# VHH binders against o26223, part 17

Target 1, 191 residues: o26223
Amino acid sequence: MKLLWTSQHIKVTVHIDGKVSKMDVLEAIKTRRSIRKYQDREVPEELIDKILDAAMCGPSAVDERPWHFIVVRNREMLEKIPEVHPYGAMVKDAPVAIIVCCDSSLEKIPGFWVQDCSIASQNILLAAHSLGLGAVWTGVYPLEDRVEGIRRLFSIPEHVIPFSVIPLGYPAENPGTRDLFDPDRIHLEKW

## First folded at step 17 (VHH)

Design S3
Fold by ESMFold2, fold request of step 18:
Structure S3 (fold): chain B 191 residues (1-191), chain A 121 residues (1-121)
Amino acid sequence: as target 1 above (191 residues)
Amino acid sequence: EVQLVESGGGLVQPGGSLRLSCAASGFTFSNDDMAWYRQAPGKGRELVAYISSGGFTDYADSVKGRFTISRDNAKNTLYLQMNSLRPEDTAVYYCARGPHESYIDYSFDYWGQGTLVTVSS
């Protein structure tokens, strides 16, 4: 089985034995890295649509699906995010960012929205990677200063909670993978 | 075995310059994000400058415009050029190797022993 990408980051599906092949999901999980340097190249709307579709495929508490997504492409807005997010400096150089939010009016069971939005955020990272893009999750919630700053910047209403800001683009860096498996973290039958 | 060895510290008058070096071994240097931290007497460790594997940089507000982080992947060496030094820059400066994945900060998993920079008349 063979997966092929071109230098122009057009996803090329190759056929092997009459089957369409893409990146294996375990490979995607193990090779995904935070990418903070991007090419000066726009990300097609089609790829953003696929990423958001993947984000919404995650499970949620009692299927509440509390998430909303703000897609930011405006240069002025992207350049302002670092003013309210101390570790979001790379956002100004990204062609696009996705802000994952919780709409608290959609909560069916209080207090599980953090898990729900975490699942959506991680799915965004994996989907972006599988499509040849690089992304990084820059945490917002529960850091009060970041929550209030992002809410003000994007006119997010009081009942909606910004959870994460995820800049993404075609990668301009290629960090290596790490072997992080630690058998001491595995407990059989009991602690 | 990961090793980070800082050098280039010393005593400098205010307004002076120093260039710190960090020799790295025991890992694939070009794959990792790197940083300089500093720790002044009686204070916690503070991020000074960050550089990603691909060259994205970020700086603490207190050093912007005066300090420059750079890397030479062929020599496995990280650098910090410090200009217009001030007495408040006095600290032990540590080289740090980039980490596993963090989503709230720049994080690092290995640290050198540090090199002392003293800015005083």
Scores: ipSAE 0.617, ipTM 0.838, lowest interface PAE 1.4, mean pLDDT 89
Fold by OpenDDE, look of step 17:
Structure S3 (fold): chain B 191 residues (1-191), chain A 121 residues (1-121)
Amino acid sequence: as target 1 above (191 residues)
Amino acid sequence: EVQLVESGGGLVQPGGSLRLSCAASGFTFSNDDMAWYRQAPGKGRELVAYISSGGFTDYADSVKGRFTISRDNAKNTLYLQMNSLRPEDTAVYYCARGPHESYIDYSFDYWGQGTLVTVSS
């Protein structure tokens, strides 16, 4: 097992066989942070496949699974995303980004696609983190300017709605841990 | 207790430069993202510059190429180098501690008291 360190002292464990050490689901959830600084290192396709597999494993309304994914590795395209996404500046520095979209023609019940794509997006984040990558959810929908910007940039059909842009890479920062547990938000049996 | 204390504000002529500092305490500075905001008279507070724990930076369009955000983790200090200052840069500048996990914008939970920057001939 080899330990890799980022400039920000992020420990990434790689197994002898080249596999990245995985963490359990609770650890992934609790330790995941938005990562906006990435190493100058490519993300293997195998990891992207695993992430996308995870993205498609979430529930959806009546199992409609309306999601589509655009995997972007082209440097020119990555550099253009910030032009239409004001809070996507970090995308230009990422080796890859996943754009989560909804195909409205796949909706069985209107309106739930937002939840479906949210679940997919979150699974991307968790999977990435569990695989030793950093990612950040940069929201596109429902901001019209971002939706149309991404649509035009990637020639996305009108019936398909870009939902989120998620840059991914090996992390070059280590945000501190957080504890956001709030017992006041827990109600027993009734409000 | 989390504390952010801004300094370095003052009166400067157009085209001049200032360097703001924010002394941070009460949290692990090196692990958190930081930002500068400003609020001009009669206007809302706006993001000026953002810096992640790892040094990723983002700027408002209005200050790109003129302002530089940086940090010294050893000193728990955030900086804003402001060059080529303009009258429209006149505002109270605020230091802010790292964003919460937002999926749309940067979101911060602690703010300093601010330091006044006045750009006037």
Scores: ipSAE 0.661, ipTM 0.848, lowest interface PAE 0.7, mean pLDDT 92
Fold by OpenDDE, fold request of step 18:
Structure S3 (fold): chain B 191 residues (1-191), chain A 121 residues (1-121)
Amino acid sequence: as target 1 above (191 residues)
Amino acid sequence: EVQLVESGGGLVQPGGSLRLSCAASGFTFSNDDMAWYRQAPGKGRELVAYISSGGFTDYADSVKGRFTISRDNAKNTLYLQMNSLRPEDTAVYYCARGPHESYIDYSFDYWGQGTLVTVSS
């Protein structure tokens, strides 16, 4: 069992067997940060399963659930991702990455899949954080070069759109939390 | 007040080396990611090197193997060791503070005034 501390001194207990302490959802949201440095430690499959379960729990347009997930553990493949993703350098250092994709054939209403996959991606990040892991959303869509790069690399069919690459691992950094609340973005009753 | 003050720029011959420093103040340096950018005359500002709060590093392809970004959290200082300098490296180099939580690229909110690096024979 290892204890990880957030910049707010939030204790995250991670067990080797995949058991973790409970984290309040609001706390998870507020304290989550992008993690780009990982320990040389494998992520148990059980944690990945939990993360993927969470990824599929979000809403989608008319419940279309267009998302697919590629779980990548192969070192060679992880090392290749940065070649097609300029800001995915940390992926090569992660023990695992999840590629979130949209199967366009599952869309019931066109265009909402971006929201759907965004929700899934965010849930991955939050779930990872709540489980004592670090992750970062590395955007793929709508950047054509990245989309095509990831598509080719993973032989993704044309009707499936890679959306995000999310490396995950036990965090080896602890970035500070940020308060991004802006009351000026809140309008009451009217603009 | 957040401040980033670059230093170490100057004139250097091709193949030479320089070490840039960025003194940070007004924030908890150790909590933030940092980066070096550069802007050559007539060109846009480009990322040179990135370092996370925990020490993960990333580099532009043009500087890989030649430049090294590092940080001393105790001194609130960011460094850029530049080796094997080329004329193409001539630019104003800027220190930048911490990415916002961007899911596309590295994003920064504060910049220094820059330090000029001129590589010329």
Scores: ipSAE 0.715, ipTM 0.867, lowest interface PAE 0.7, mean pLDDT 92
Fold by ESMFold2, look of step 17:
Structure S3 (fold): chain B 191 residues (1-191), chain A 121 residues (1-121)
Amino acid sequence: as target 1 above (191 residues)
Amino acid sequence: EVQLVESGGGLVQPGGSLRLSCAASGFTFSNDDMAWYRQAPGKGRELVAYISSGGFTDYADSVKGRFTISRDNAKNTLYLQMNSLRPEDTAVYYCARGPHESYIDYSFDYWGQGTLVTVSS
């Protein structure tokens, strides 16, 4: 059963170890947008650490946690990503990108790593947004030319599968909120 | 009611130039990503140029260096400057708005009716 929040007026202040939460989780989910233009401003390592911590908090099939992350800040490497990713042009202007990978040697039940890495990737987007950053998921898997290009560029071994490239930075654009709720997608009791 | 109205198409000689315009209404233009697509006879629609709400641009390889996408948010107008035109640029050109948060490409959810560009002698 899905509990749908049809109002954005519910906010909760949560105290965790003396800290106060800044953004309601439903607000974060509804307001996150793909950001492809970034300020010329570095992203502190501390924020990347928080984002990767969040990425690893997701569930995974049988708790296999197959994810690995490559953090890319080197300008030359960022500028090469668009050469192998036809929709990764914004990466050249990002201060940092995170490549989400599956280490297939960590799979405990075959075939669920895609869901596992999808969960980690979405958590990266939400965490970045909550920290005042903008990001975009640029898909790699299952597009073979993108997988092979990224693997070659970053010397990723054959048992490791690059899943997504996520450039991020302080946003230099502000796209509007979209209303995508479609009640026809909801089926009560049966199809 | 969202409307996208393209104009500026026509017949042009190889090596010539055209400037396409797209007048937008019925939505907050400055908040949306915009694009130009084209469709040649017997082909699907293909992306020509993309511009984000904040001005990030990207182009199809076949038009890089020849075409320039731009927007004037004060006039709610999207432009495509097409230089050094070739016969293979012949197509109906469509203005598009969106996207719907695609993670594999630039995807758009609304297109205008299009304007025909013919490059020939």
Scores: ipSAE 0.655, ipTM 0.848, lowest interface PAE 1.1, mean pLDDT 89
Fold by OpenDDE, fold request of step 18:
Structure S3 (fold): chain B 191 residues (1-191), chain A 121 residues (1-121)
Amino acid sequence: as target 1 above (191 residues)
Amino acid sequence: EVQLVESGGGLVQPGGSLRLSCAASGFTFSNDDMAWYRQAPGKGRELVAYISSGGFTDYADSVKGRFTISRDNAKNTLYLQMNSLRPEDTAVYYCARGPHESYIDYSFDYWGQGTLVTVSS
């Protein structure tokens, strides 16, 4: 019995009107796309707070919660990020960026901070999307030049490791959705 | 099967212009990031221009202001308008396909055969 999965094109109608329709979590996950073009529109602080709240709601190794967040709105600083991040060109066009960092002094178990910060970063992306914003994860760690570049630019202490730079804004592009499901990546009971 | 076929290369004088095209097939073109790379003789392959599925563009510093990447999704075609060409732009130019959802860099999984651009007086 071949279950014909009819790909129902969930048309995410981005209602531009002020009613933040509550996007369910699966919809947020499935419809999220990296957004690299932004409107010339400020992101309210309230939305950033919600995003940061979401960022801190993920699990971490033994609940170490090593993450810190730098919220960058300063235009000069946003414009400087691409100078140290070769693939961060879109940051200069974003109204705000969040830099996710790890405070190594908060680690309880070494090395799991990467998972912790990844979870936080993904939650930022999902939360942003659910709130009608676009975002993209621009990787910093473990690329040494980017890590040090961001560190210097934002005067980040040595024990704090910049992990990701996530520009956010109201989307000025609609890249559509992709079906990324691959059954060949699923193994039952054994490889 | 994924296919990328570049065209439009040739000999041009310094200061001249060329327009490269890349015909894409075998995948949903509109959903993928695309890029132009080039490889000069004796040099490594380098990114020239990037365009996201949604139309975000990025350029190598060496070509900023001179080259323009664009796409026609209806035609499954990627373009590179090259103006004010310089001898140092001489290279084989490659069209590349990549995923939109990369959090590290512009990564590509398929390349065309390339088209030669020679800028010489």
Scores: ipSAE 0.659, ipTM 0.846, lowest interface PAE 0.7, mean pLDDT 92
Fold by ESMFold2, fold request of step 18:
Structure S3 (fold): chain B 191 residues (1-191), chain A 121 residues (1-121)
Amino acid sequence: as target 1 above (191 residues)
Amino acid sequence: EVQLVESGGGLVQPGGSLRLSCAASGFTFSNDDMAWYRQAPGKGRELVAYISSGGFTDYADSVKGRFTISRDNAKNTLYLQMNSLRPEDTAVYYCARGPHESYIDYSFDYWGQGTLVTVSS
């Protein structure tokens, strides 16, 4: 194993076959935080491609894959999101945001798309973190005023449901982590 | 043990100013998101101002432009500068330590005991 430099406060383990793991997945899950302050720095399209590839790797109900993604870089549009999304104030300062949507015409069984889009949304957060970016999930569905506002703003058709808005960029803050493990939430064999 | 102790409240005339302080201990202050909330007599608590660990701020519409949240990491202290005070700002003001994660709002998991601000002529 050869140690490689990283700014992530963890050592990168180099596998014997030459492939590189930038961050251990358990460490990524435990250290990822919502980031609401970003550097004035563009996010390359190549990183967005990697993030969306990761988003689409998640399981879905009967492999229905109902997700669609709107990539927003236009400054005017990013600045309008807080007008319809009260928890989205930081979006105006982000270089890019991803809107996770459900296309209901792709549902194969009703009622599972929320889980499907939640999986995709969390994968976006983890992939962004592993690439040295910061992101935050700002909830849209099921808050109807937010759903209608985002749909109107981005001309989203009625059979497509905006689920989340995820601004992202190179982080300009470094919040700490907390130990949230609670053994009282673990039940062996039965409730 | 996490402790948040508010101070700086009192009686002030309309149009006046106050600065609230929140002394924090028992955690790494610079790593956490912080907020001020207030509760007027007979009403529920409402968010006044939010500040992230890195200095992103957000404000309730009712105080925007009049109140400023800030933090001093060297002193482990959160501040609320309140200018142009109005009678409707009368409330108990609480310092709050932010949640690990929330995706629909600014939610908080630890609260101070509060400091009373009364704006009255």
Scores: ipSAE 0.605, ipTM 0.829, lowest interface PAE 1.3, mean pLDDT 89

